# Ledger of designs, part 249: VHH binders against p49116

Target 1, 238 residues: p49116
Amino acid sequence: EGPLLSDTHVTFKLTMPSPMPEYLNVHYICESASRLLFLSMHWARSIPAFQALGQDCNTSLVRACWNELFTLGLAQCAQVMSLSTILAAIVNHLQNSIQEDKLSGDRIKQVMEHIWKLQEFCNSMAKLDIDGYEYAYLKAIVLFSPDHPGLTSTSQIEKFQEKAQMELQDYVQKTYSEDTYRLARILVRLPALRLMSSNITEELFFTGLIGNVSIDSIIPYILKMETAEYNGQITGAS
Short names: E, the ipSAE of ESMFold2; O, the ipSAE of OpenDDE; V2, 0.75 times the mean of E and O plus 0.25 times the DockQ between their complexes.

## First folded at step 18 (VHH)

Design hd1 (framework vhh_7n9e_1; at its last look DockQ between E and O 0.82; V2 from the best seeds 0.00; counts 0 for: pae E 2.2 > 2)
Fold by OpenDDE, look of step 18:
Structure hd1 (fold): chain B 238 residues (1-238), chain A 119 residues (1-119)
Amino acid sequence: as target 1 above (238 residues)
Amino acid sequence: DVQLVESGGGLVQAGGSLRLSCAASGFRFEDYGMYWGRQAPGKGREWVSGISGDSSYTAYADSVEGRFTISRDNAKNTLYLQMNNLKPEDTALYYCATYEYSGRPEDYWGQGTQVTVSS
């Protein structure tokens, strides 16, 4: 059996909406986020092992881990996205909502903490100087997580996850041979992804586009969307 | 229009073998992963096995692992399922399916072929 990932899966190029507005409005943020989400889903589709699992399992996997994949994508694309600026804009918008008494104190705290967690995670990944291969394998490990409730074929999923982990290990040993603990440092970042609320992520990045529609509900559509069409679709949906 | 037509089903004794085929048309077959599912009487649809577009990866349900082999011939637009050491619990309507990358929520699957394994 061949490798789980190939060099083609290392490429993860996000194209941002153009032009960037002087003021990052909700629409720009949502569009940017949607593009990243679509890219992440299409990346998953490109993995042969993912293709082999069937549509139901694939949909379930993505539903279970989209927030984690998205967050890894944020980290990976932080520079291209100007993520710090986006997050600052989100905070500013949140402050406006606070002034209008639209949120409870507890909710404000939760949202702010979530933003902090996102930023810290991305910063931590930047400090580790995670490369494209490592990101690809981390995303694969996240994608093929067998421990989500309701999944079928968990044994097969686990095998794929193990394959991803092994390949990551091999890559790190080969590429960073002098850094004995790099693999451990990388993998220990994954638990942070599970601490992040998908609901809050959805609220922060997607509410302007989907309204009352959940990311979970649109995942099947995203997975079935043509790669060349998602830019047009997002424009039409906004 | 996407069409999937299954064949090869039938009645077989326990321990026997069958080879199912699925003829695909209406899409670029090699670009898509394919999978077999089955539906036993009174039960829901169950995923059985899948294969990537380039055949580099295959996957199996635990219940069929080691007994079934999925393969494909992209030149013939055909998906196969070799079923060995069949068991009565394998009795079901077997169908082939694929992703639809058209933005639609529905999947494409055939009408199925009946496999009956007698004890």
Scores: ipSAE 0.691, ipTM 0.864, lowest interface PAE 0.6, mean pLDDT 90
Fold by ESMFold2, look of step 18:
Structure hd1 (fold): chain B 238 residues (1-238), chain A 119 residues (1-119)
Amino acid sequence: as target 1 above (238 residues)
Amino acid sequence: DVQLVESGGGLVQAGGSLRLSCAASGFRFEDYGMYWGRQAPGKGREWVSGISGDSSYTAYADSVEGRFTISRDNAKNTLYLQMNNLKPEDTALYYCATYEYSGRPEDYWGQGTQVTVSS
């Protein structure tokens, strides 16, 4: 077998809605997040190893990891998205909701803790200066995780994950030969992704686009979209 | 119109071999992953093996790993399944399928070819 990923899988270009509004609003945030989600799903389905798995396995893997892929995408695209500005606007809105007594203190605490964990994750990735190759392999490691409940074909998934891990190791050792512990520093960031709540991610980024359905329920549709429609969702065109 | 036609099934004794073929038409065969599934009498459908469009990656269910080999010939628009060391438990209707990005919620399936393994 050849390498798990090619240079086409390293490219990850997010385009933002234009023009950017003077004041950030729910629709701009939801459109931006939607583009990132579809870019992430398009990335996953373009991988030959993923294509070799059956439809049920593909759907199960993506359902299990879509929030982790999305969070890696947020970290990778944080500058392009002006993510710190988006999160600050969300925090300001939450503080106003407290003053208007619209949400319970426990609910707000849970959402604020999630935002803080997201900020910490993105900051840690920025401090390490994670490059595009490293992000691509981290996404592959997350995608081909054999330890999610309910998966079948776990031996095949484990083999693909091991290949992603070995190729990441080779890349880091060759490219960052002066930093002996870089791989270890990168890998210890991954458990934080499992702590991210998909329900809170939906509330923060997707309330304007999904209505009353979860992203989990639309994943089979997203994975089967025609390429032209898929690219339209990524860029905001038809 | 996508069309998938399986062939090569039959009756074989345990330990024997068969090679299944799936002739594909109506789409750009080389652009999409393909897979074999099977349905045993009284059981639900079981995914058996898949292969990427460019053949660079293959995957197998645990029950057939090491005994079955999936392959494709993109010049002939044909998918294959080489089945060795067949067991009575492999008795099933075998069908090929494509996971194409057509906007349809379900995969395209052929009608299948029967494989029967006697003890």
Scores: ipSAE 0.488, ipTM 0.800, lowest interface PAE 2.2, mean pLDDT 85
ESMFold2 (binder alone), look of step 18: mean pLDDT 84; pTM 0.849

Design hd10 (framework vhh_7n9e_1; at its last look DockQ between E and O 0.67; V2 from the best seeds 0.00; counts 0 for: pae E 3.1 > 2)
Fold by OpenDDE, look of step 18:
Structure hd10 (fold): chain B 238 residues (1-238), chain A 119 residues (1-119)
Amino acid sequence: as target 1 above (238 residues)
Amino acid sequence: DVQLVESGGGLVQAGGSLRLSCAASGFRFSEYGMYWGRQAPGKGREWVSGISGDSSYTAYASSVEGRFTISRDNAKNTLYLQMNNLKPEDTALYYCATYEYSGRPEDYWGQGTQVTVSS
């Protein structure tokens, strides 16, 4: 077998909606997030190992890890997305909701903490100066996680994850030979992804487009969507 | 329209071998991963083996690993499953399936071919 990932899987270019409005409204945020989500799913589809697992397993994997993949995508695309501005806009919108007494104190705290976690994670990744290869392998490790409940073919998934880990190790050793502990520093960031609520992420980034429809429910559609159909398609699916 | 037609099934003694074929049409075969599934009596559908579009990666269920080999001929739009050392528990209707990206969440699969392994 060849490598799990090739150079083609390192490319992860997000195209933002244009033009950027002066005020980042909910629609812009949702559209941007949707594009990132679609890109992430498309990236997964492009991995031969992922293709080999079949639709049921693929769907289950993505359902299990979409929030993590999305978050890694946010970190990777933070600059092109102007993530800080997006998060600020989300906070502002949240403030408006607070003023209107639409949220409980506990909910406000949860949401704010989640935003903080997202921001901190992305900042931590930026500080580590994670490159495209490392992101690709991290996403692969996240994608091929065998420890999610309800998964089938966990043995095969585990093998793919191990392959991803090994390739990442080799890459880091080769590229950052003088940084002996870089791999460890990178991998210890992954647990933070598991602490983030997919529900809150969904509410923050997707509520304007999908309404009461869950990301979980539309994942099969996203995975089946043609690359050329990314723009504006999630709205139609809601 | 996507069409998948399985063949090669039959009755075989335990320890025997079969080679299944799946003829595919109606889509760009080489661009999509393919997989075999099976459904035993009284059981649900089970994933058996998969292969990437370019055949660079294969995957197997733990129950068939080391005994089954999935392959494909993209020039012939055909998927294969070599089944060796068959066991009675391998008895099932075997499906060929694809994750063709057509905008629909459904899998495409054929009518299946029956494999029966006698003890």
Scores: ipSAE 0.319, ipTM 0.713, lowest interface PAE 1.4, mean pLDDT 89
Fold by ESMFold2, look of step 18:
Formats: sequence, structure tokens, C-alpha cells
Structure hd10 (fold): chain B 238 residues (1-238), chain A 119 residues (1-119)
Amino acid sequence: as target 1 above (238 residues)
Amino acid sequence: DVQLVESGGGLVQAGGSLRLSCAASGFRFSEYGMYWGRQAPGKGREWVSGISGDSSYTAYASSVEGRFTISRDNAKNTLYLQMNNLKPEDTALYYCATYEYSGRPEDYWGQGTQVTVSS
């Protein structure tokens, strides 16, 4: 079968909307996040093992793990996105909403805790200086997770996840041979991804353009969309 | 216009073999993963086997693994399913399809080819 990922799957080039506005706004944040989501979904689509699993399985896998893929993408692209600035703008909007009594105190606490967890995750990945190969294999490990409810073909999915784990191990051992514990430090970060709330991610990054969007509902459309069609800004209809 | 045309079905006794073909046209065949599915009478559609665009990966439903082999010939725009050691429960209408094609042709699935396995 060959390697699960090739060098073409390591490339993960996010292009931000241009120009960056003087004051970040909900539209810019939502467009930036939408570009990352599209890039993440089409990265998954490009993997031959993913292609072999079939449409229903592909949609189910991505619905189960999109928030983990998105969060890994945020960490990987944090500098290009100016993620710290985006999160600061979101916090400022939340502070204004508190002053105007628009949100419950319990919801504000949940959202702020999520932002802190996201910042901690991104900082921990930056401290480890996770490279593009490592990110690609981590994304493959979360994509091919056989333990989500309702999946079919779980034996095939498990085999692909095990292959991703072995290829990551081989890469780390060859590339970081002086750092015996690097693989363990990287893998310990994965459980934090399962704690990230998809509901809050949608609220933080995706409600600005079309109101209360459900990413679950648009995943099948994104997976079928051609890259040229999306970049041409002609999408918005099914 | 996209067309998928299956052939090679028929009546075969249990333990026998058949080779299905799917002729594809009207799209960039080699750029897309392809799949075989089947539908038995009174049952829903079941994914059977898939293959990546470049043939580097294949996947199988547990019910057919070890007995069926999917392959493709990108020069001929043709998808194949070699079915060995057939069982009566393999009786179904078999059809080919593509997941990643997002154009708007009618009938993304072929008409299907009937496979009937006698006991």
C-alpha cells in the first residue's frame, strides 16, 4: 500500500483574506475560519486511504472529528492567522455583550474557559515546535478514529489509524533522534482535543455570516466542493 | 455528461466467481475515488468496496474482505470487482459510484448489474 501520507499531504498553506482590516470584525474572523475549515476538509479528502472508505464513511468521520482537525489547524496556522489578535477581538466582543446584558453568566464562563483551553493548547504546540509532518500525522490520527458512535468500516479505520501512528513514530525517531521523549510529549496533547466543544467553536468562529450555523450540516457540501469553485466565491448555493 | 455503466452480473452457484466492470465517462476518472455498492431486495444500500483515484489504497466491507478484490484501469476509465467464493447473501444489484465528483450530472450511480447466487 505504501505510505499513508506523502509530502503533498504535509503542505498546509492557509491564505488569509486580504487586506487585514484596521479593526477585526465578525466577517473577517468568519471568513478566515471558513478558509481554514475548507482547507482542513480538503486535506482529508486528498488522502488515498480516506478516498477508499466511501462517501457515507467519509462524511461520518469528518462529522465526528471536524473540531479536532480545526483545532489542530488553528494551532498550526496560529502565526499566519494572527490567532492571538483574533481571540482578543472575540474577548472584546464578549466584554461588550456582558456590559449590554446579552449573554448569561454561565455561558460566558463556558466560552472563556474554552478560549483559555484553546490558547493553552496552541501555546503547548508552539513550545514543542511541532513541524508540518507531525501535524499531518496528528491530523490523520484524529481523522481515522474508529471509536466514534455510528461508524461503519471500523476495522479499516482502525488499521489506517495504526498506520498513521507507526509512520509518526518512524518520522519522529528519524528526525528527532536526540529527543527520546518527543513522541510521548506530542501524543499526550491529543486528549485535549476531545475536550474542545464543537458548539463553542461554532459560536466563536462561525456565527457571523449566516447566524447559527451547524458545521455538521455543511460538511457533506464542503467535501464535494471543488477548490476552484470555493476560491471563485461562487458558492453559497447547493 | 457523466455515465457509469456496470456489466458482468449473472447467475452463479455458491462458491463461484464473477468479475464486474464499470465503464466510466464524462469526468476525470483518475482524480476520484470509486466504489462498489449493492442493494439486496427489501434492504438498504450497502457499501461493498472502495479504491483511491491512484489505486494506492483499497477498502472492503467485513462481509466481503478476503473474497472480493477491487481494481481500476485509469487508462481505460474502468472499475472492476472480482468476486470469488460467492455466497447466497451476496445476491444483489451491484452498482458503481464516485464520492468526490461534485459536478451536477443526473444519476451519479450506474443502473447496476444483477448478481444472483444460487444455493
Scores: ipSAE 0.393, ipTM 0.759, lowest interface PAE 3.1, mean pLDDT 84
ESMFold2 (binder alone), look of step 18: mean pLDDT 84; pTM 0.855

Design hd11 (framework vhh_7n9e_1; at its last look DockQ between E and O 0.81; V2 from the best seeds 0.00; counts 0 for: pae E 3.1 > 2)
Fold by OpenDDE, look of step 18:
Structure hd11 (fold): chain B 238 residues (1-238), chain A 119 residues (1-119)
Amino acid sequence: as target 1 above (238 residues)
Amino acid sequence: DVQLVESGGGLVQAGGSLRLSCAASGFRFSEYGMYWGRQAPGKGREWVSGISSDSSYTAYASSVEGRFTISRDNAKNTLYLQMNNLKPEDTALYYCATYEYSGRPEDYWGQGTQVTVSS
């Protein structure tokens, strides 16, 4: 059996909406986020092991980990996305909502903490100088997580996850042989992803786009979309 | 339109073997992963095995691992399932399926072929 990931899976190029507006409005943020989400899911589709699991399992896996994949994508694409600017804009919009008394104090705290966690995670990944291969394997490890409730074929999923981990280990040993503990340092970042609320992520990045529709509900559609057509599909009236 | 037609089912004794085939048409077969599912009497649909578009990866349900082998011939637009050491609990309607990218959340699957394993 060949490697779980190939060089083609290392490529993760996000194309941002153009032109970038002077003021980052909700639409720009949602469009950017949607593109990243689509890219992440289509990346998953490109993995042969993922294809082998079938639609039901694939959908379940993505539903379980889309927030984590999305977050890893944010970290990986932080520079291209100008993530700091996007997050600042989100905070600004949130402040406007606060002034209008649309949110409770507790909710404000939750949202702000989430933004902080997101920023810290992305910053931590940047400090570690995670490369494209490492991101690819980390995403694979996240994708093939067998510990989500309701999953079928967990044994097979676990095998794929182990393979991802082993390949990552081999890569790190080969590429960063002088850094004995690099693997541990990058893997220890994964738990932070589980601390992030998918609901809050959805609210921050997708509310202006999907309204009362959940990311969970549209995942099957995204996974069934043509790769060449996913950009602008959700934002463009379906 | 996507069409999937299964064949090869039948009655077999426990411990016996069958080879199922699925003829695919109406889509670019070689570009999509395929899988076999089954539905036993009184039970829901169950994923059995899957294979990537390029056959580089296969996956199996725990219940059939080591006994079943999924394969495909992209030149013939055909999916196969070699079933060895069949058990009575393998009795089901077996169907092939794909998640061809159509924009809809539904899978495409055939009418199925009946596999009956007697004790």
Scores: ipSAE 0.806, ipTM 0.915, lowest interface PAE 0.5, mean pLDDT 91
Fold by ESMFold2, look of step 18:
Structure hd11 (fold): chain B 238 residues (1-238), chain A 119 residues (1-119)
Amino acid sequence: as target 1 above (238 residues)
Amino acid sequence: DVQLVESGGGLVQAGGSLRLSCAASGFRFSEYGMYWGRQAPGKGREWVSGISSDSSYTAYASSVEGRFTISRDNAKNTLYLQMNNLKPEDTALYYCATYEYSGRPEDYWGQGTQVTVSS
């Protein structure tokens, strides 16, 4: 076996919908988020270790960690996405909903706390100047987490996570040799990801998914979907 | 259509060996991971082993690790499973599977090849 990730797994280029609307709206936010989700799922699919685990295990892993991968993607692509502008637009919408008495006080508190946690996470990652290699290994560590409930093949998953951790350590030591504490500072950010609510992420970024469909339910389809097929569907050419 | 045809099964005594093959067509075999599954009488399907598209990674169920070896030949569009030190518990219908480039939600799998291990 070779390295867990190669240079092709470092590339993570998000393309935003065009043209950017004069005022951000639900459609633009949802399309932007959908592109990030697709990119994140296809990043996972491209990893040889992930391919070796088979469909049922792959689906279970991604269902367990999609929100963590998505949140890492938001942090990595925050500038390209203009994430601070998107979050400000969401906050303005929430303030209008309060004025119109459309949301409960408990729900508003939950959503505002989540937005604040997300902003703090993205700010902390920006202050650390996390590079593309570091993001790729962090994503692999959260993807190959053996401690999510309901997983099978946990020994194989644990082995792959350990390899991701070792490769991140080697990378940081070689690239940031003068910064003894960099690895520790990076890893200490990971627990915050597990506290992010997938339900609130769906509400913030994926509102307008019709019916009772959740991200968990569409993951098997996204994992099988090719980039050309996805682009045809999101352009509405069909 | 995606087509997966398993072969190489048969009757073998405990401790023996078999080599299974899966001939693949109808998709770009070298771009997808492949895996073997099995179904024993009275039991559900069990994932046995998987391999990445370029063979750089393999994974095994704990029940077969050390005894089975998965491999592939991308030039021949063929997946293999070398099964050594076979046990009666390995008796099952063995099938290969892959993601299929058709947009369908289910993995494609073959009809299977029967492996029967007698004591």
Scores: ipSAE 0.399, ipTM 0.761, lowest interface PAE 3.1, mean pLDDT 84
ESMFold2 (binder alone), look of step 18: mean pLDDT 83; pTM 0.844

Design hd12 (framework vhh_7n9e_1; at its last look DockQ between E and O 0.01; V2 from the best seeds 0.00; counts 0 for: pae E 9.2 > 2, placed apart)
Fold by OpenDDE, look of step 18:
Structure hd12 (fold): chain B 238 residues (1-238), chain A 119 residues (1-119)
Amino acid sequence: as target 1 above (238 residues)
Amino acid sequence: DVQLVESGGGLVQAGGSLRLSCAASGFRFEDYGMYWGRQAPGKGREWVSGISGDSSYTAYADSVEGRFTISRDNAKNTLYLQMNNLKPEDTALYYCATYLYSGRPEDYWGQGTQVTVSS
């Protein structure tokens, strides 16, 4: 059996909407986020092991981990996205909502903490100087997580996850042989992804995407969308 | 128009073997993963096995692991399922399917071929 990931899966190029507005409005943020989301899901589609699992399992896996994949994508594409600027804009928009008394104090706290966690995670990944291969394997590990409720074929999923982990280990050992504990430092970041609320992520990045439609509900459609067409679909949906 | 046509089903004794085929048309077959599913009487659809577009990866449900082998011939646009050591609980309508197509919310699957395993 061949490797779980190939060099083609290392490529993860996000194309941002152009031009970037002076003021980052909700539409720009949503479109940017949508592109990343689509890229992440289509990346998953490109993995042969993922293709082998079938529609139901694939959909369930992505539904379970889309927030984690998205977050890893944010970290990986932070520079291209100007993530700091986007997050600042989001905070500003939230402040406006606060002034209008649209949110409870508790909700504000939750949202702000989520933003903080997101920033910290991305910063931590940047500090670790995670490369494209490492990101690819981390995403694979996240994708093939067998511990989500309701999944079928968990044994097979686990095997794929283990393979991803082994390949990551091999890669790190070969590439960063002088850093004995790099693998551990990288893997220990994964739990932070589980602490992030998908609901809050959706609220921050995807408000207004399709009215009251959840990311969860559109995942099957995204997975079936042609890669070359999703930009047009995003424009139409926004 | 996407078409999937299953064949190879039939009646077989427990412990016997069958080889299912799925002829695909209407799309670039090699670009997409394919999978077999089955539906037993009174039960819902169940994923059985899948294979990547390039055949580099295969996957199996726990219930069929070690007994079934999925393969494909991209030159013939055909998906196969070799079923060995069949059991009565394998009795079902077997169908082939793909889902990596835009434009429809539903999967593409054939009408299926009946596999009946007698005790």
Scores: ipSAE 0.639, ipTM 0.845, lowest interface PAE 0.6, mean pLDDT 90
Fold by ESMFold2, look of step 18:
Structure hd12 (fold): chain B 238 residues (1-238), chain A 119 residues (1-119)
Amino acid sequence: as target 1 above (238 residues)
Amino acid sequence: DVQLVESGGGLVQAGGSLRLSCAASGFRFEDYGMYWGRQAPGKGREWVSGISGDSSYTAYADSVEGRFTISRDNAKNTLYLQMNNLKPEDTALYYCATYLYSGRPEDYWGQGTQVTVSS
């Protein structure tokens, strides 16, 4: 069979809500994050290997890895999103939550450590100057992870992951032939993604969506949603 | 244009104290939270402590909670870390950082200040 990914899977163009407010608020942050989530889910949906696994498997895979895909998306789109400005606004939001007694001291510690981990991850990816092809292959490796509990078709998922790894290796060797250790440096970043908490990500980026909704619960709907339907919902809901 | 300069490191006996400083410039210091991190030889980087822009809240890694105190002086654009009851495991290069992202990774980290805790 042909390559796992094509040039169409390298394009990852995030557009931000308009207009950008003078002071970022939870609504703007949540809309921006929702656009990235939608883009990430539809990126996964566009992959023929993903389509071949079937709707139930697709939902299970994305539920297992959405936070890792989202975090890779944050790193890739950090400039377009003005991620540092968003993180600053989130920190200021924490201040207000303390004054209103909405967060416990233990939760504040968890959130601050998570923001630090996220910032360190994004900085490490920028330092390595990860390109769009490398991001696409990294996302594929994360998406086709056979070791998540509850998955079916794990042997086929493993074969797709191996194919993504081989295509990344081939790309890096051809494109960065002078940098013997680049592949190893890139792959060493992946374990940090497993340490990112999905429930903290929901609190940081999705509290304005509909309150206490779990991203897990909306993934089937996002995967089935047409782009035109999504745009209508976002523009009408915004 | 962001600059972070750490100082105050040194050699200290176990159980001793040190106070680290981080002089910041090139951004509106009071608008951003700040963090201390550390890296021991042969180990990965570890987040140590964070503080909000107006000091309204602080957070600490479990390994240092109760022993370290983070603070800031926004009038002097300076971040501090008071380290008490130091242990050999605290030996590391300590650096300050900000969550401000300029797209240039070198702009976020200082050179660090070495803390060595003996026996």
Scores: ipSAE 0.006, ipTM 0.468, lowest interface PAE 9.2, mean pLDDT 81
ESMFold2 (binder alone), look of step 18: mean pLDDT 82; pTM 0.831

Design hd13 (framework vhh_7n9e_1; at its last look DockQ between E and O 0.85; V2 from the best seeds 0.00; counts 0 for: pae E 2.9 > 2)
Fold by OpenDDE, look of step 18:
Structure hd13 (fold): chain B 238 residues (1-238), chain A 119 residues (1-119)
Amino acid sequence: as target 1 above (238 residues)
Amino acid sequence: DVQLVESGGGLVQAGGSLRLSCAASGFRFEDYGMYWGRQAPGKGREWVSGISGDSSYTAYADSVEGRFTISRDNAKNTLYLQMNNLKPEDTALYYCATYEYSGRPDDYWGQGTQVTVSS
């Protein structure tokens, strides 16, 4: 059996909406986020092992881990996205909402903490100088997580996850042979992804685009969309 | 339009073998993963086995692993399922399916072929 990931799966190029506005409005943020979400799902679709699992399992996996994949994508694409600027804009928008008494104190705290966690995670990944291969394998490990409730074929999923982990290990050993503990340092970051609320992520990045529709509910559609179609839909919905 | 037509089912004794085929049309076959599912009487749909577009990866349900082999011939637009050491619990309507990208949340599947394994 061949490798779980190939060099083609290392490529993860996000194209941002153009032009970038002087003021990052909710629409721009949502569009950017949507593109990243699509890219992440498209990436998953490109993995042969993922293709082999069938639509039901694929959909379930993505539903279970989309927030984690999205977050890893944010970290990976932080520079291209100007993530710091986006997050600052989000905070500013939240402040406006606060002034209008639209949010409870507890909710504000939760949202702000989430933003902080997101920033810290991305910063931590940047400090580790995670490369494209490592990101690809981390995403694969996240994608093929068998421990989500309601999943079928968990044994097969686990095998794929293990393969991803082994390949990551091999890669790190070959590429970073002088850093004996790099693998551990990388993997130990994964738990942080589980601490992040998908609900809050959805609210921060997608509310302006999907309204009352959940990311969970649209995942099957996104997975079925062609790249050109998706881009057209985003533009049309804007 | 996407079409999937299954064949090869039938009645077989326990321990016997069958080879299912699925003829695909209406889409670029090699670009998509394919899978077999089954539905036993009174039960829901069950995923059986899947294969990537390029055949580089296969996957199996625990219940059939080691007994079933999924394969495909992209030149013939055909999906196969070799079923060995069949058991009565394998009795079901077997259907071929694809995760074809059409903008729809559902997959495509055929009408199925009946496999009956007698004791």
Scores: ipSAE 0.609, ipTM 0.837, lowest interface PAE 0.7, mean pLDDT 90
Fold by ESMFold2, look of step 18:
Structure hd13 (fold): chain B 238 residues (1-238), chain A 119 residues (1-119)
Amino acid sequence: as target 1 above (238 residues)
Amino acid sequence: DVQLVESGGGLVQAGGSLRLSCAASGFRFEDYGMYWGRQAPGKGREWVSGISGDSSYTAYADSVEGRFTISRDNAKNTLYLQMNNLKPEDTALYYCATYEYSGRPDDYWGQGTQVTVSS
């Protein structure tokens, strides 16, 4: 077998809706997040190892890890998205909701803690200066995770994850040969992803989705989307 | 219209071999991953083996790894499953399926070909 990922899987270009509004709004945030989600799902299904596992396994893997993939995408694209500005706007709206008694204090605390975790994760990745190859392998490690309950074919998934880990190791050692601890520092960031709440991610970034359907529930439809339709969703063209 | 037609099944003694074929039409075969599944009497569908569109990756269920080999010929729009060292537990209706990207949640699958392994 060849490499798990090729150069085509390293490219991860997010384009933002234009024009950028003077004041961030729910529509701009949701469109930006939707583009990132669709880009992430298109990336996953383009991987030959993913294709070899079949639809039921593919859907199960993505349902288990979509929030982790999305969070890695947020970290990778934080600068182009102006993520710090988006999160600041969300915090301001939450503070207004307290003053107007629109949300419970317990829910607001949960959301604020999640925002803090997200900011810390993105900051830690920026401090490490994670490159595009490293992000691609981290996404593959997250995607081919055998540890989620209810997965079938876990032995095959584990083999693909181990291959992603080996290829990341080889890449880091070759590219950052003077930094013997870089791989370890990168890998210890991954457990934080499991602590991210998909429910809160939906609330923060996907307000305005049509219908009362969670991202988890629409994943089979997203994965089956035609490539031309994906490109339209990623760029905002209909 | 997507069509998948399986062939090559039959009756074989334990330890024997069979080669299944799946003729595909109605879509760009090379663009899609393909897989074999099977359904034993009174059982649900079981994924057996899959292959990427360009053949660069294959995957196998633990129960068949080392005994079955999946392959494809994109010029002929045909998927294959070489089954060696067959066991009575392999008795099932074998079907091929594709991950068709059409905005629908379901895989397309064929009618199947029966494989019966006697002791």
Scores: ipSAE 0.410, ipTM 0.765, lowest interface PAE 2.9, mean pLDDT 85
ESMFold2 (binder alone), look of step 18: mean pLDDT 83; pTM 0.837

